# VHH binders against FAS1 domain-containing protein YDR262W, part 25

Target 1, 246 residues: FAS1 domain-containing protein YDR262W, of Saccharomyces cerevisiae (q12331)
Amino acid sequence: KNVVNLITFKDSNGKLHKRLAPEEIPPRLHNSQVNSYPLGYKGMRDFSRPAVNLDDILGTQQRKQQEFLAELSPLSLESKLSLVNEVQIFASYVRNDVETYNKVSDPNEDLIIIAPTNRAVSQLTLKPWQFPNNIDKLESDGATEKELDTAIQENISKFVRSHIVVYNDDKNSYKKVSPGCTLLQSIDFTESKKSDSETGGDILLKKEGEVYYVASSRDEKFHAVESIENGSNGVILMVDFTLVGP
Short names: E, the ipSAE of ESMFold2; O, the ipSAE of OpenDDE; V2, 0.75 times the mean of E and O plus 0.25 times the DockQ between their complexes.

## First folded at step 19 (VHH; framework vhh_8k46_1)

Design q2 (from i1 with D62K K65E; at its last fold request DockQ between E and O 0.40; V2 from the best seeds 0.62)
Fold by OpenDDE, look of step 20:
Structure q2 (fold): chain B 246 residues (1-246), chain A 121 residues (1-121)
Amino acid sequence: as target 1 above (246 residues)
Amino acid sequence: AVQLQASGGGFVQPGGSLRLSCAASGRIFSRYAMGWFRQAPGKEREFVSAISSSGGETYYAKSVEGRFTISRDNSKNTVYLQMNSLRAEDTATYYCAKDDYASDSYYFDYWGQGTQVTVSS
């Protein structure tokens, strides 16, 4: 099967176009687009708020070096996701989940996005919209279009929310499990918590040397972060695996 | 398995018009962005146009912008490509594509059979 990824770019007239990747590198969004927040978030980030710092989260002493490099991109994570061609499937799911989209677009949020590559998503035996609700089964059982749509949306929401962490300085939501390794909670995990007493998480983040690693707490198989993108309201960690699967 | 059936291709003179149609089988057609691609002999397949699942967003290659119009009818599970002011360079096999991720990712992983468009005097 020929898989074709289209990249969206604006021409000089502001018109949106699509191109096949990787044939041409789309022009980077001009700084003027920094202010294009979705309808409702007119505000600039309070710059008095520290940006998400991975080393701080991990408790690794390399704080000083990252502070210097963290040129806070004026772009939100939403904008940044749109520019990373390798994660466009995931980006589309973020856009498809309104609540998540709003969070990712909110300049006053602090998020860690574990963004799976298109490759990682495409390698799944089922597409993210097909699980955990078994869409095929629902269809075979005579589900209505509305029921199918609802199930699909739930699947998409679960998938995208499983890959995003809301970072609150409230240390109570994060646990250091070992030096340089922190257990984080995805939005999905937080929402699924039945009791306030459950101290845990579903995402492991660690640093070895200069490389960051991410794993699901379910299997603790660590994968190297391929690239890091900083946004005004958090960080994107691109990974070549999915935190959840069918 | 979802099937895509393209039709509407043919022979046309330069400056002429054609309308391509692509009917998709399966349910929940309204969740999928659709696209058109084309491949000329000896050339790579290239993007022509795409439309969002709702039809609210359309995208075009520079080469066809202003001449081609993509549309869809979700009630008929069909996507269309109106091709006006056709040129010799538009001669190609045209392929319908489906974004199978149900999120307007425009990451196409399913293709239908091609329909031939020949623009010649």
Scores: ipSAE 0.798, ipTM 0.923, lowest interface PAE 0.6, mean pLDDT 86
Fold by ESMFold2, look of step 20:
Structure q2 (fold): chain B 246 residues (1-246), chain A 121 residues (1-121)
Amino acid sequence: as target 1 above (246 residues)
Amino acid sequence: AVQLQASGGGFVQPGGSLRLSCAASGRIFSRYAMGWFRQAPGKEREFVSAISSSGGETYYAKSVEGRFTISRDNSKNTVYLQMNSLRAEDTATYYCAKDDYASDSYYFDYWGQGTQVTVSS
């Protein structure tokens, strides 16, 4: 059996929580050994495909360290997402949506993941499985267990897919609005057509100085990206808000 | 609302066995990961064991590995903790907890009432 240590953290309301954490792994002394596998992800990826580069999609100056790490990382976004303890709720929802999980694990699908922190998710007045389908009302209206399960799954999938962008230059997943500001289409946006009066995207990505910012295109309220994790097939932008809510 | 009730505690001699149960009320129990935690007087709550929503994955604290077994019966909305080879240091109030995000996040944010386990000669 797996032996798991707990991590204790405090939510925004001051409530203490405990969760499982993987055992600590000793660091490798040589970075090439950590980034090298006999069957590494780079061996399956189309070598002509460049790594996802935020400064390219924004039209801003590139950060040397980010590009270097992205080109050398052997770990997929699925692996990276599983290791970021602060986003474990979101990561669990990704695993619940089979189609999205397959994309996150695919070395030939380039993704931008806007990963809300556990703090951001715990601040919602309803949990992501409870909206936009009103689960309480469905239950009171006599919905079967299968109907409830389907509605919950739809809620989870919509939440997950609102936070993930399939980024590929050939697929028109983004539109540069100005230098340093780009409009992106989440998976949910592309699967749920909006009216032609909208901007053609649901996520704004902006760089101001050295800091990246994300907003919903609906309210344009920008939030700073707290950290960036680079993987072999894209990037994870950790944020302290959710792009959709009840 | 879902309510969690732990039971099956009691007094037992060192080397003995107990089986704890945690009954959950409500629907969609099969979407929730479940966990067991314990707290001795004057100590923080500590992790004992966890089980995935399907029951396919189990996790144990190092201090109980090989002695305790977690299981679940989704048809009865119940999680069990089989505790063998009990020791004095296992004396604590045992709590069950639920992953209230309807996923295997192992973010245990809903806690039931505890049951007392006392191991003494």
Scores: ipSAE 0.655, ipTM 0.850, lowest interface PAE 1.0, mean pLDDT 79
ESMFold2, look of step 19: ipSAE 0.642; ipTM 0.840
ESMFold2 (binder alone), look of step 19: mean pLDDT 79; pTM 0.797
OpenDDE, look of step 19: ipSAE 0.763; ipTM 0.901
ESMFold2 (binder alone), look of step 20: mean pLDDT 79; pTM 0.795
ESMFold2, look of step 21: ipSAE 0.560; ipTM 0.796
ESMFold2 (binder alone), look of step 21: mean pLDDT 79; pTM 0.793
OpenDDE, look of step 21: ipSAE 0.769; ipTM 0.901
ESMFold2, fold request of step 23: ipSAE 0.594, 0.541, 0.420; ipTM 0.803, 0.780, 0.718
ESMFold2 (binder alone), fold request of step 23: mean pLDDT 79, 79, 79; pTM 0.789, 0.789, 0.793
OpenDDE, fold request of step 23: ipSAE 0.790, 0.783, 0.789; ipTM 0.918, 0.917, 0.918

Design q3 (from i1 with K65E; at its last look DockQ between E and O 0.42; V2 from the best seeds 0.00; counts 0 for: pae E 2.8 > 2)
Fold by OpenDDE, look of step 19:
Structure q3 (fold): chain B 246 residues (1-246), chain A 121 residues (1-121)
Amino acid sequence: as target 1 above (246 residues)
Amino acid sequence: AVQLQASGGGFVQPGGSLRLSCAASGRIFSRYAMGWFRQAPGKEREFVSAISSSGGETYYADSVEGRFTISRDNSKNTVYLQMNSLRAEDTATYYCAKDDYASDSYYFDYWGQGTQVTVSS
């Protein structure tokens, strides 16, 4: 086993803690009282806010007045990410970027998180902290530890922000490019815009049949979404690829 | 490539103590979580302990909680495992591991050479 699964939980004082996931405990030792560890941040979502609906974004389902009582999970996306073992590398990056962490934890935000699997991240030729700032080159050039740290942080921030979309229900934030296909803007894309008038996006979301697909607008290579997790403040789409690479 | 060198293993009697050390090569050691695993003969490798990059967070398997203490010295690029009150069931090859994602992901890509710990009367 190459990974330690951790669960994030909030204590009675609202402080975040991490603990080993139950699966990390040898089966024979499970005889102790399953103390119902309070699952993560009960973000009080304003239930008056519509949950992110992918079909609405895609225009694939006519708003049937169906009271989609989307059983919104009371857990924020941050909490949900902590529970998805397959994306813990990405989850760790979210936690490492304070701004992103705050967004993903904010019950008043609406987010689409494209979460790459551990496999996808681990298969990269360079790790996310190693690009786009070339850390090896910086080292070779005699960069200080502080400089390296800054560069690493920038890389991590860029990586994680490239995989998260802020959905403002503003039609200007996304563009339908074809039936069942929408162009979205990551946080990184939005921050990189030179002008407010710049249109476009960096993430493609598509639905074919019952399957959702995600692609980078750079190569338009679509990958199937493996799983969908709903949070109080958005949705997580787990994918076996990264939207950005070295 | 990052190298991990573990040391400190040996033979001890039940109730005895050992301190394992793992020295990591490379820069920016303070960005990486570190961990210890162990493997007994005929058993799968199991998690023992982990420590965050800053040292502020520590994690233990239930089987070693209260007996083992993980620590690190970032100035020395070293992680330690203090093992107290050792038991026969602690007999295993212990491996040092490094999280190479610089984010406390605890996804360990690098493994050191094992150091043998034998607890026997």
Scores: ipSAE 0.781, ipTM 0.917, lowest interface PAE 0.6, mean pLDDT 86
Fold by ESMFold2, look of step 19:
Structure q3 (fold): chain B 246 residues (1-246), chain A 121 residues (1-121)
Amino acid sequence: as target 1 above (246 residues)
Amino acid sequence: AVQLQASGGGFVQPGGSLRLSCAASGRIFSRYAMGWFRQAPGKEREFVSAISSSGGETYYADSVEGRFTISRDNSKNTVYLQMNSLRAEDTATYYCAKDDYASDSYYFDYWGQGTQVTVSS
């Protein structure tokens, strides 16, 4: 059937409006969002902390170039997600998971958000709210409204948390596999650990040349990062695939 | 399965009013943003109005802002469009649509049958 999405824009008075999205939003170039904005959005971040540095996480020799290209961003990742129309479906799911939304809004967190595009999400054979809990089966089995709502919320949270990595000074949150390739733990992976001593991860981040790639550790099928959005408390890596699916 | 049926269209004089309604079947209606769209013959489909799942946020196309009001009643699984100060340019088939991603994404991929609105003397 026909599919229509609305995008958000701000008028000259600061009022938010929605309108029909253009037929196609052009792909962003990698690292295309380099900004020279005033002091960080909301003024909450401790600027004595280093910005997220993807080359440091990857263990490459390109640290100088990455640091040279890094710029201070005035907007938090929460603000960036609300304004980047290419990822509006994913952004809406993030807002529906209070615990994750709190992390995205926290100036003392540093996050890597692997944000699937609207195209990537809309092409799934089941929508994020329909798996892994089988919502159709729960309905046919006579689940109450509360049981159904809880199962849907669990599906949404798992989808969102599988795409977000908490980066911190604790190196135990990621494992360098080789120069230019690092295994990361999503929030969902971290919450599923049996103990703090568990190692491994569910996300691979790789750099080849000047292009970053992301894969699920399950299939190791790498996809190019379409663009990078820098925020005051982390980065958004926009990808045209989802890390989990039905 | 969710079914959407728009109704309340008809013939009206310029300057008149109509109220459209869109009834939805199924559970968890309150999780979905809803929208109104319209299409005149030979023209592309046009956004008219949208409302958040809770009803707390409303949006309007520039061409209808100030004249149209969207609302919803989640206890009746129904969304409404109050259309005032109607003009000939408002003549179209009006469709309601559902954001089936359940998170106020405003990504509408499920559509109801339309209802015709005709504004002329």
Scores: ipSAE 0.353, ipTM 0.700, lowest interface PAE 2.8, mean pLDDT 79
ESMFold2 (binder alone), look of step 19: mean pLDDT 79; pTM 0.792

Design q4 (from i1 with G26E S30R; at its last look DockQ between E and O 0.40; V2 from the best seeds 0.54)
Fold by OpenDDE, look of step 19:
Structure q4 (fold): chain B 246 residues (1-246), chain A 121 residues (1-121)
Amino acid sequence: as target 1 above (246 residues)
Amino acid sequence: AVQLQASGGGFVQPGGSLRLSCAASERIFRRYAMGWFRQAPGKEREFVSAISSSGGETYYADSVKGRFTISRDNSKNTVYLQMNSLRAEDTATYYCAKDDYASDSYYFDYWGQGTQVTVSS
């Protein structure tokens, strides 16, 4: 492509920046030669396991038993993320978090990924790698390169894990807060728990009509899910906001 | 602010070769993609090539595939563009870009000053 679409944005300091539009990024050359399996496919899903069903989670099953044999996409969520251009910043972070990458690539996992759009991420006053550990401050304080790298990785991991829910059939892990509204726990939330007895969650999911909405439990500001992608090991909910911010 | 300094541009005849270099002034983080873009007079800036933080992934515009090679030396915070078999249509100002998301997202917010490449007989 001879023409590059650049997105202009203003940073917190009022400085204008130009970014390569996601659509201008060439597809990743996956060394397809090594594994006969699509990228991110680590085996066959046990099809006896039900796919993540949002309506089941919400208790809104109006659907007559139409055996929605949800044609489980043979692609893992990792693979699906790579195909959704609108969430490539987030996807890139997922790939850089080894533990998360392994999860979203595992066909035996059941995940709900709340994927923020590139726009949502780019609108943050700080980039995801810059918080909650204050990287600028660390630098100013004379942190070593290793320390900085660690802090950056922690920030990225936290950001990614705040947007991913491990769905367990154990309904006890989720709390229905109202009809059609369920409180979910992100991986980050779960990891931050001091005890197994801690109840709660950090992500709200609701459905109104045919539209799903997601919010942080911190502010309960619901945003409509823009699109849903199904993978072999869960679902991606694309949203135009981030669940966490600086 | 991270500064990118590009060098290596010049005048060459068709079929000639040039090697561009771009050095980043500071390592803000270990993981960042780098890329090259070019802009010809009266044309929009176009993607030329990109490379992942590790160097394991490389991308090329179709127009330069097989002729250009991107590489990097992380110890020097430098990205290179080897341009072979240069054509008149490769004439442009070449810009180095750096990813600022620390994730190989290829969102390039840092741009260097352009270096002119002129291919003419």
Scores: ipSAE 0.671, ipTM 0.870, lowest interface PAE 0.7, mean pLDDT 85
Fold by ESMFold2, look of step 19:
Structure q4 (fold): chain B 246 residues (1-246), chain A 121 residues (1-121)
Amino acid sequence: as target 1 above (246 residues)
Amino acid sequence: AVQLQASGGGFVQPGGSLRLSCAASERIFRRYAMGWFRQAPGKEREFVSAISSSGGETYYADSVKGRFTISRDNSKNTVYLQMNSLRAEDTATYYCAKDDYASDSYYFDYWGQGTQVTVSS
């Protein structure tokens, strides 16, 4: 039987916000969407591929294993994103970018998702669909509806892709700066042709003690990772800030 | 931000029907999920229904399911709530709300003045 309800939460300014609870969102029909899931990647992950390990990425060794109690086959990152209540706005943006959605659903990808919390996104002075393309200016300049939709989609895709790293073993997606500190390349960084940088990247990952920290490489303002969700095709690092903003 | 104003309220007998509407001036209206909420005097504002940006997904509070129908016309930038089989308990101020993230997040943080619905006889 269907039950529909809303969850209320407060942002850091005390402003109340509401959303449908994840269990209240009905199953989506896939019939009208040709690429609701990755093509040609059906079935199990190649178990010979190493799982993403943050300590290996950071160059630290001899850490005891993470808490993998009773975990044999973790859910995909797509499933994990849909279940992490605190990142539901970001998860909605991932679904809005079909190319990225296909990657998070693909068992043969390895991703690091730096997922901003609902609080972090709601604190932005502009919504992710409003920058960097200035939608108000495009509208006042007489942009067509198609041009506006394209600009909005570009804004959403850039926001999402600035928070996701495609990890590969040949180390093209990251460069270790020092023990315990690694420079990562987001999908957006890679697509912007930053190939001429010797240690180029837009995301810093650092570990101090038992806590992981993330910063933009351009401002170096480190923020603690609030929680870590392991999936079959990567990891989600939940953070209370955004890597890009207005 | 554009203020949303619901209209179409009024006085109606039990078992009657009303149609509420809410229009927006924004050209990107079709990217917003939309919702209806209501508040009776002395009670908290409660969810009534929501509709996805495309109109393909709809949600209803249990108390109104089967009696109310949400719909939208993106060419007119308007969302509707058809209310049938009205009861005294449906008496409230009804509010229209938008999902301000343009992604069907159903994060409703923008609404304004409402329209009064009174079911009495």
Scores: ipSAE 0.503, ipTM 0.746, lowest interface PAE 1.6, mean pLDDT 78
ESMFold2 (binder alone), look of step 19: mean pLDDT 78; pTM 0.788

Design q5 (from i1 with S30N; at its last look DockQ between E and O 0.40; V2 from the best seeds 0.62)
Fold by OpenDDE, look of step 19:
Structure q5 (fold): chain B 246 residues (1-246), chain A 121 residues (1-121)
Amino acid sequence: as target 1 above (246 residues)
Amino acid sequence: AVQLQASGGGFVQPGGSLRLSCAASGRIFNRYAMGWFRQAPGKEREFVSAISSSGGETYYADSVKGRFTISRDNSKNTVYLQMNSLRAEDTATYYCAKDDYASDSYYFDYWGQGTQVTVSS
């Protein structure tokens, strides 16, 4: 399909931005996707696996035996991300990181995606591809195109992976820090660990009343989750901030 | 800041053809999706076409589908718009746009100077 719709939105500064509608952007086919499954399906979820439950993670709800057959959306988180207009910058980065893309498309994964809004990303002093590797400096220092490309990719990957948690039933991967507050590890955090014994996390998840809050463990500034989307392989928490910044 | 310079506009008769070019300054051109927009007098700026960073994906407005072709040469930091079978309604100032997120997000925040296209008998 080559005919596309364009959407217009205004940022916090009143600046108008134009972009292709998310539904018009096809998912990127990565070479590793051997199986011609329809867009967003790498197979069927094993329904014997419990869906990501935030309250379980937080310890806020006793598993009432409610067979809440959480009608897991048949769509993967990758597919769901593509449908959330407010997080399409982030979604584009997910697609740009092959490893992450594969994870968020895998029905056998369980993920918590903390998706920053377009607004949040656009408000950064530097774009996600510009940090933590200082691209301007690299350029000024005479970096090759390949070096720049590598640095940019690393920045993008780091940004995306800092916003995604692999949920595993291993309670050891998460730490309750207070009632209703749990410390989580992003993929980036996990990859940066110097040893397997290193404990901690970089993302705080909290619930107060009916509202979920997310913060970076660096500053512990909690932001309310604006919306929650469920996928076949996890949950998306939309937030109006970024967990990492320049 | 990346500069975009569009060229190739002019006067043509209906049914004629033009090829627009947009040269982008800076490095890492191959990371950015590019697009063309146009604005006619008294009308809002409208989407015309877009192309992914690699050139593998192209998008068109319904009004130009089958007539316009977007392409790019990353070695030249240039995006092109081949406009065939031009119509009077194609008369507008055409603007080159660049995605600035280096991920084919198709957020067009950068605009070049416009080039005028006038289709008239």
Scores: ipSAE 0.766, ipTM 0.910, lowest interface PAE 0.6, mean pLDDT 87
Fold by ESMFold2, look of step 19:
Structure q5 (fold): chain B 246 residues (1-246), chain A 121 residues (1-121)
Amino acid sequence: as target 1 above (246 residues)
Amino acid sequence: AVQLQASGGGFVQPGGSLRLSCAASGRIFNRYAMGWFRQAPGKEREFVSAISSSGGETYYADSVKGRFTISRDNSKNTVYLQMNSLRAEDTATYYCAKDDYASDSYYFDYWGQGTQVTVSS
């Protein structure tokens, strides 16, 4: 094994640590949560807010009356990202974007994280730190270390923010296109608007049968969601592609 | 691309010491986590040690904890593995790797050449 997978956890003081993923990781049952990491100092979630429910966002279960959906997950999305070895690269980029990391850790946010797998990121022809700012050119042009760091951070921030949706319960963060298909706005899309009147989106979420699919609104090429991780402040949809590329 | 050159291998007696070096090129070396792996004859390649981009965090496989020390010198674009109290089971080819995602992702899919370490009487 040429590749090591480290997992990240937060200690009781909030400091991030990394350790080796166990040689054999115990299997996780569907909808069962195993917490091997100490957690304890997170702020109180406002339980008056409903948990994120993908079927409500998609409008695919209209015949059901309101169901009690107070899912009590012991783990935040920050903790879940640290545990999902398949998205280790994306998780590290989230930690490097302080504003986004703060949202992922905030019990009063509700997020949809479309997390590309390590495989999806590693097969990009340019790594997320290399675009859209051309880092090789900046280096060859004699950019200072500070200028390079800023440009790299901007690239990483844009990449992570293109994959994360902040749920807003007045529907600013999504628009149903049809039954089972919803247009979402990433954080990056929202920040790039010229005005609040621009209400399109950059992410499509679709359900067909029991399977969820994600596409960029630019190309509408849907990819199946590989797995779903529920956290106390949202959901992680693991996908084997990236929503933005070089 | 960044080039990785591992060196410092050789023959030592049990209980001896060696220091491996891995030199890299490029100005953004200080954003890369670095790691060491090894592969013994007839065995799978295994993780040995890793170090964060700043050098503030270090990680070790259980089999080497307390005997090996990873360090880095970002001014020389170099990572080191100090191996003490060497045992016959430490005999392997040692590989240096980098996390080329300009973060502390510890996803090591970019590799240097190996250096042979042999521990025998």
Scores: ipSAE 0.620, ipTM 0.832, lowest interface PAE 1.1, mean pLDDT 79
ESMFold2 (binder alone), look of step 19: mean pLDDT 79; pTM 0.792

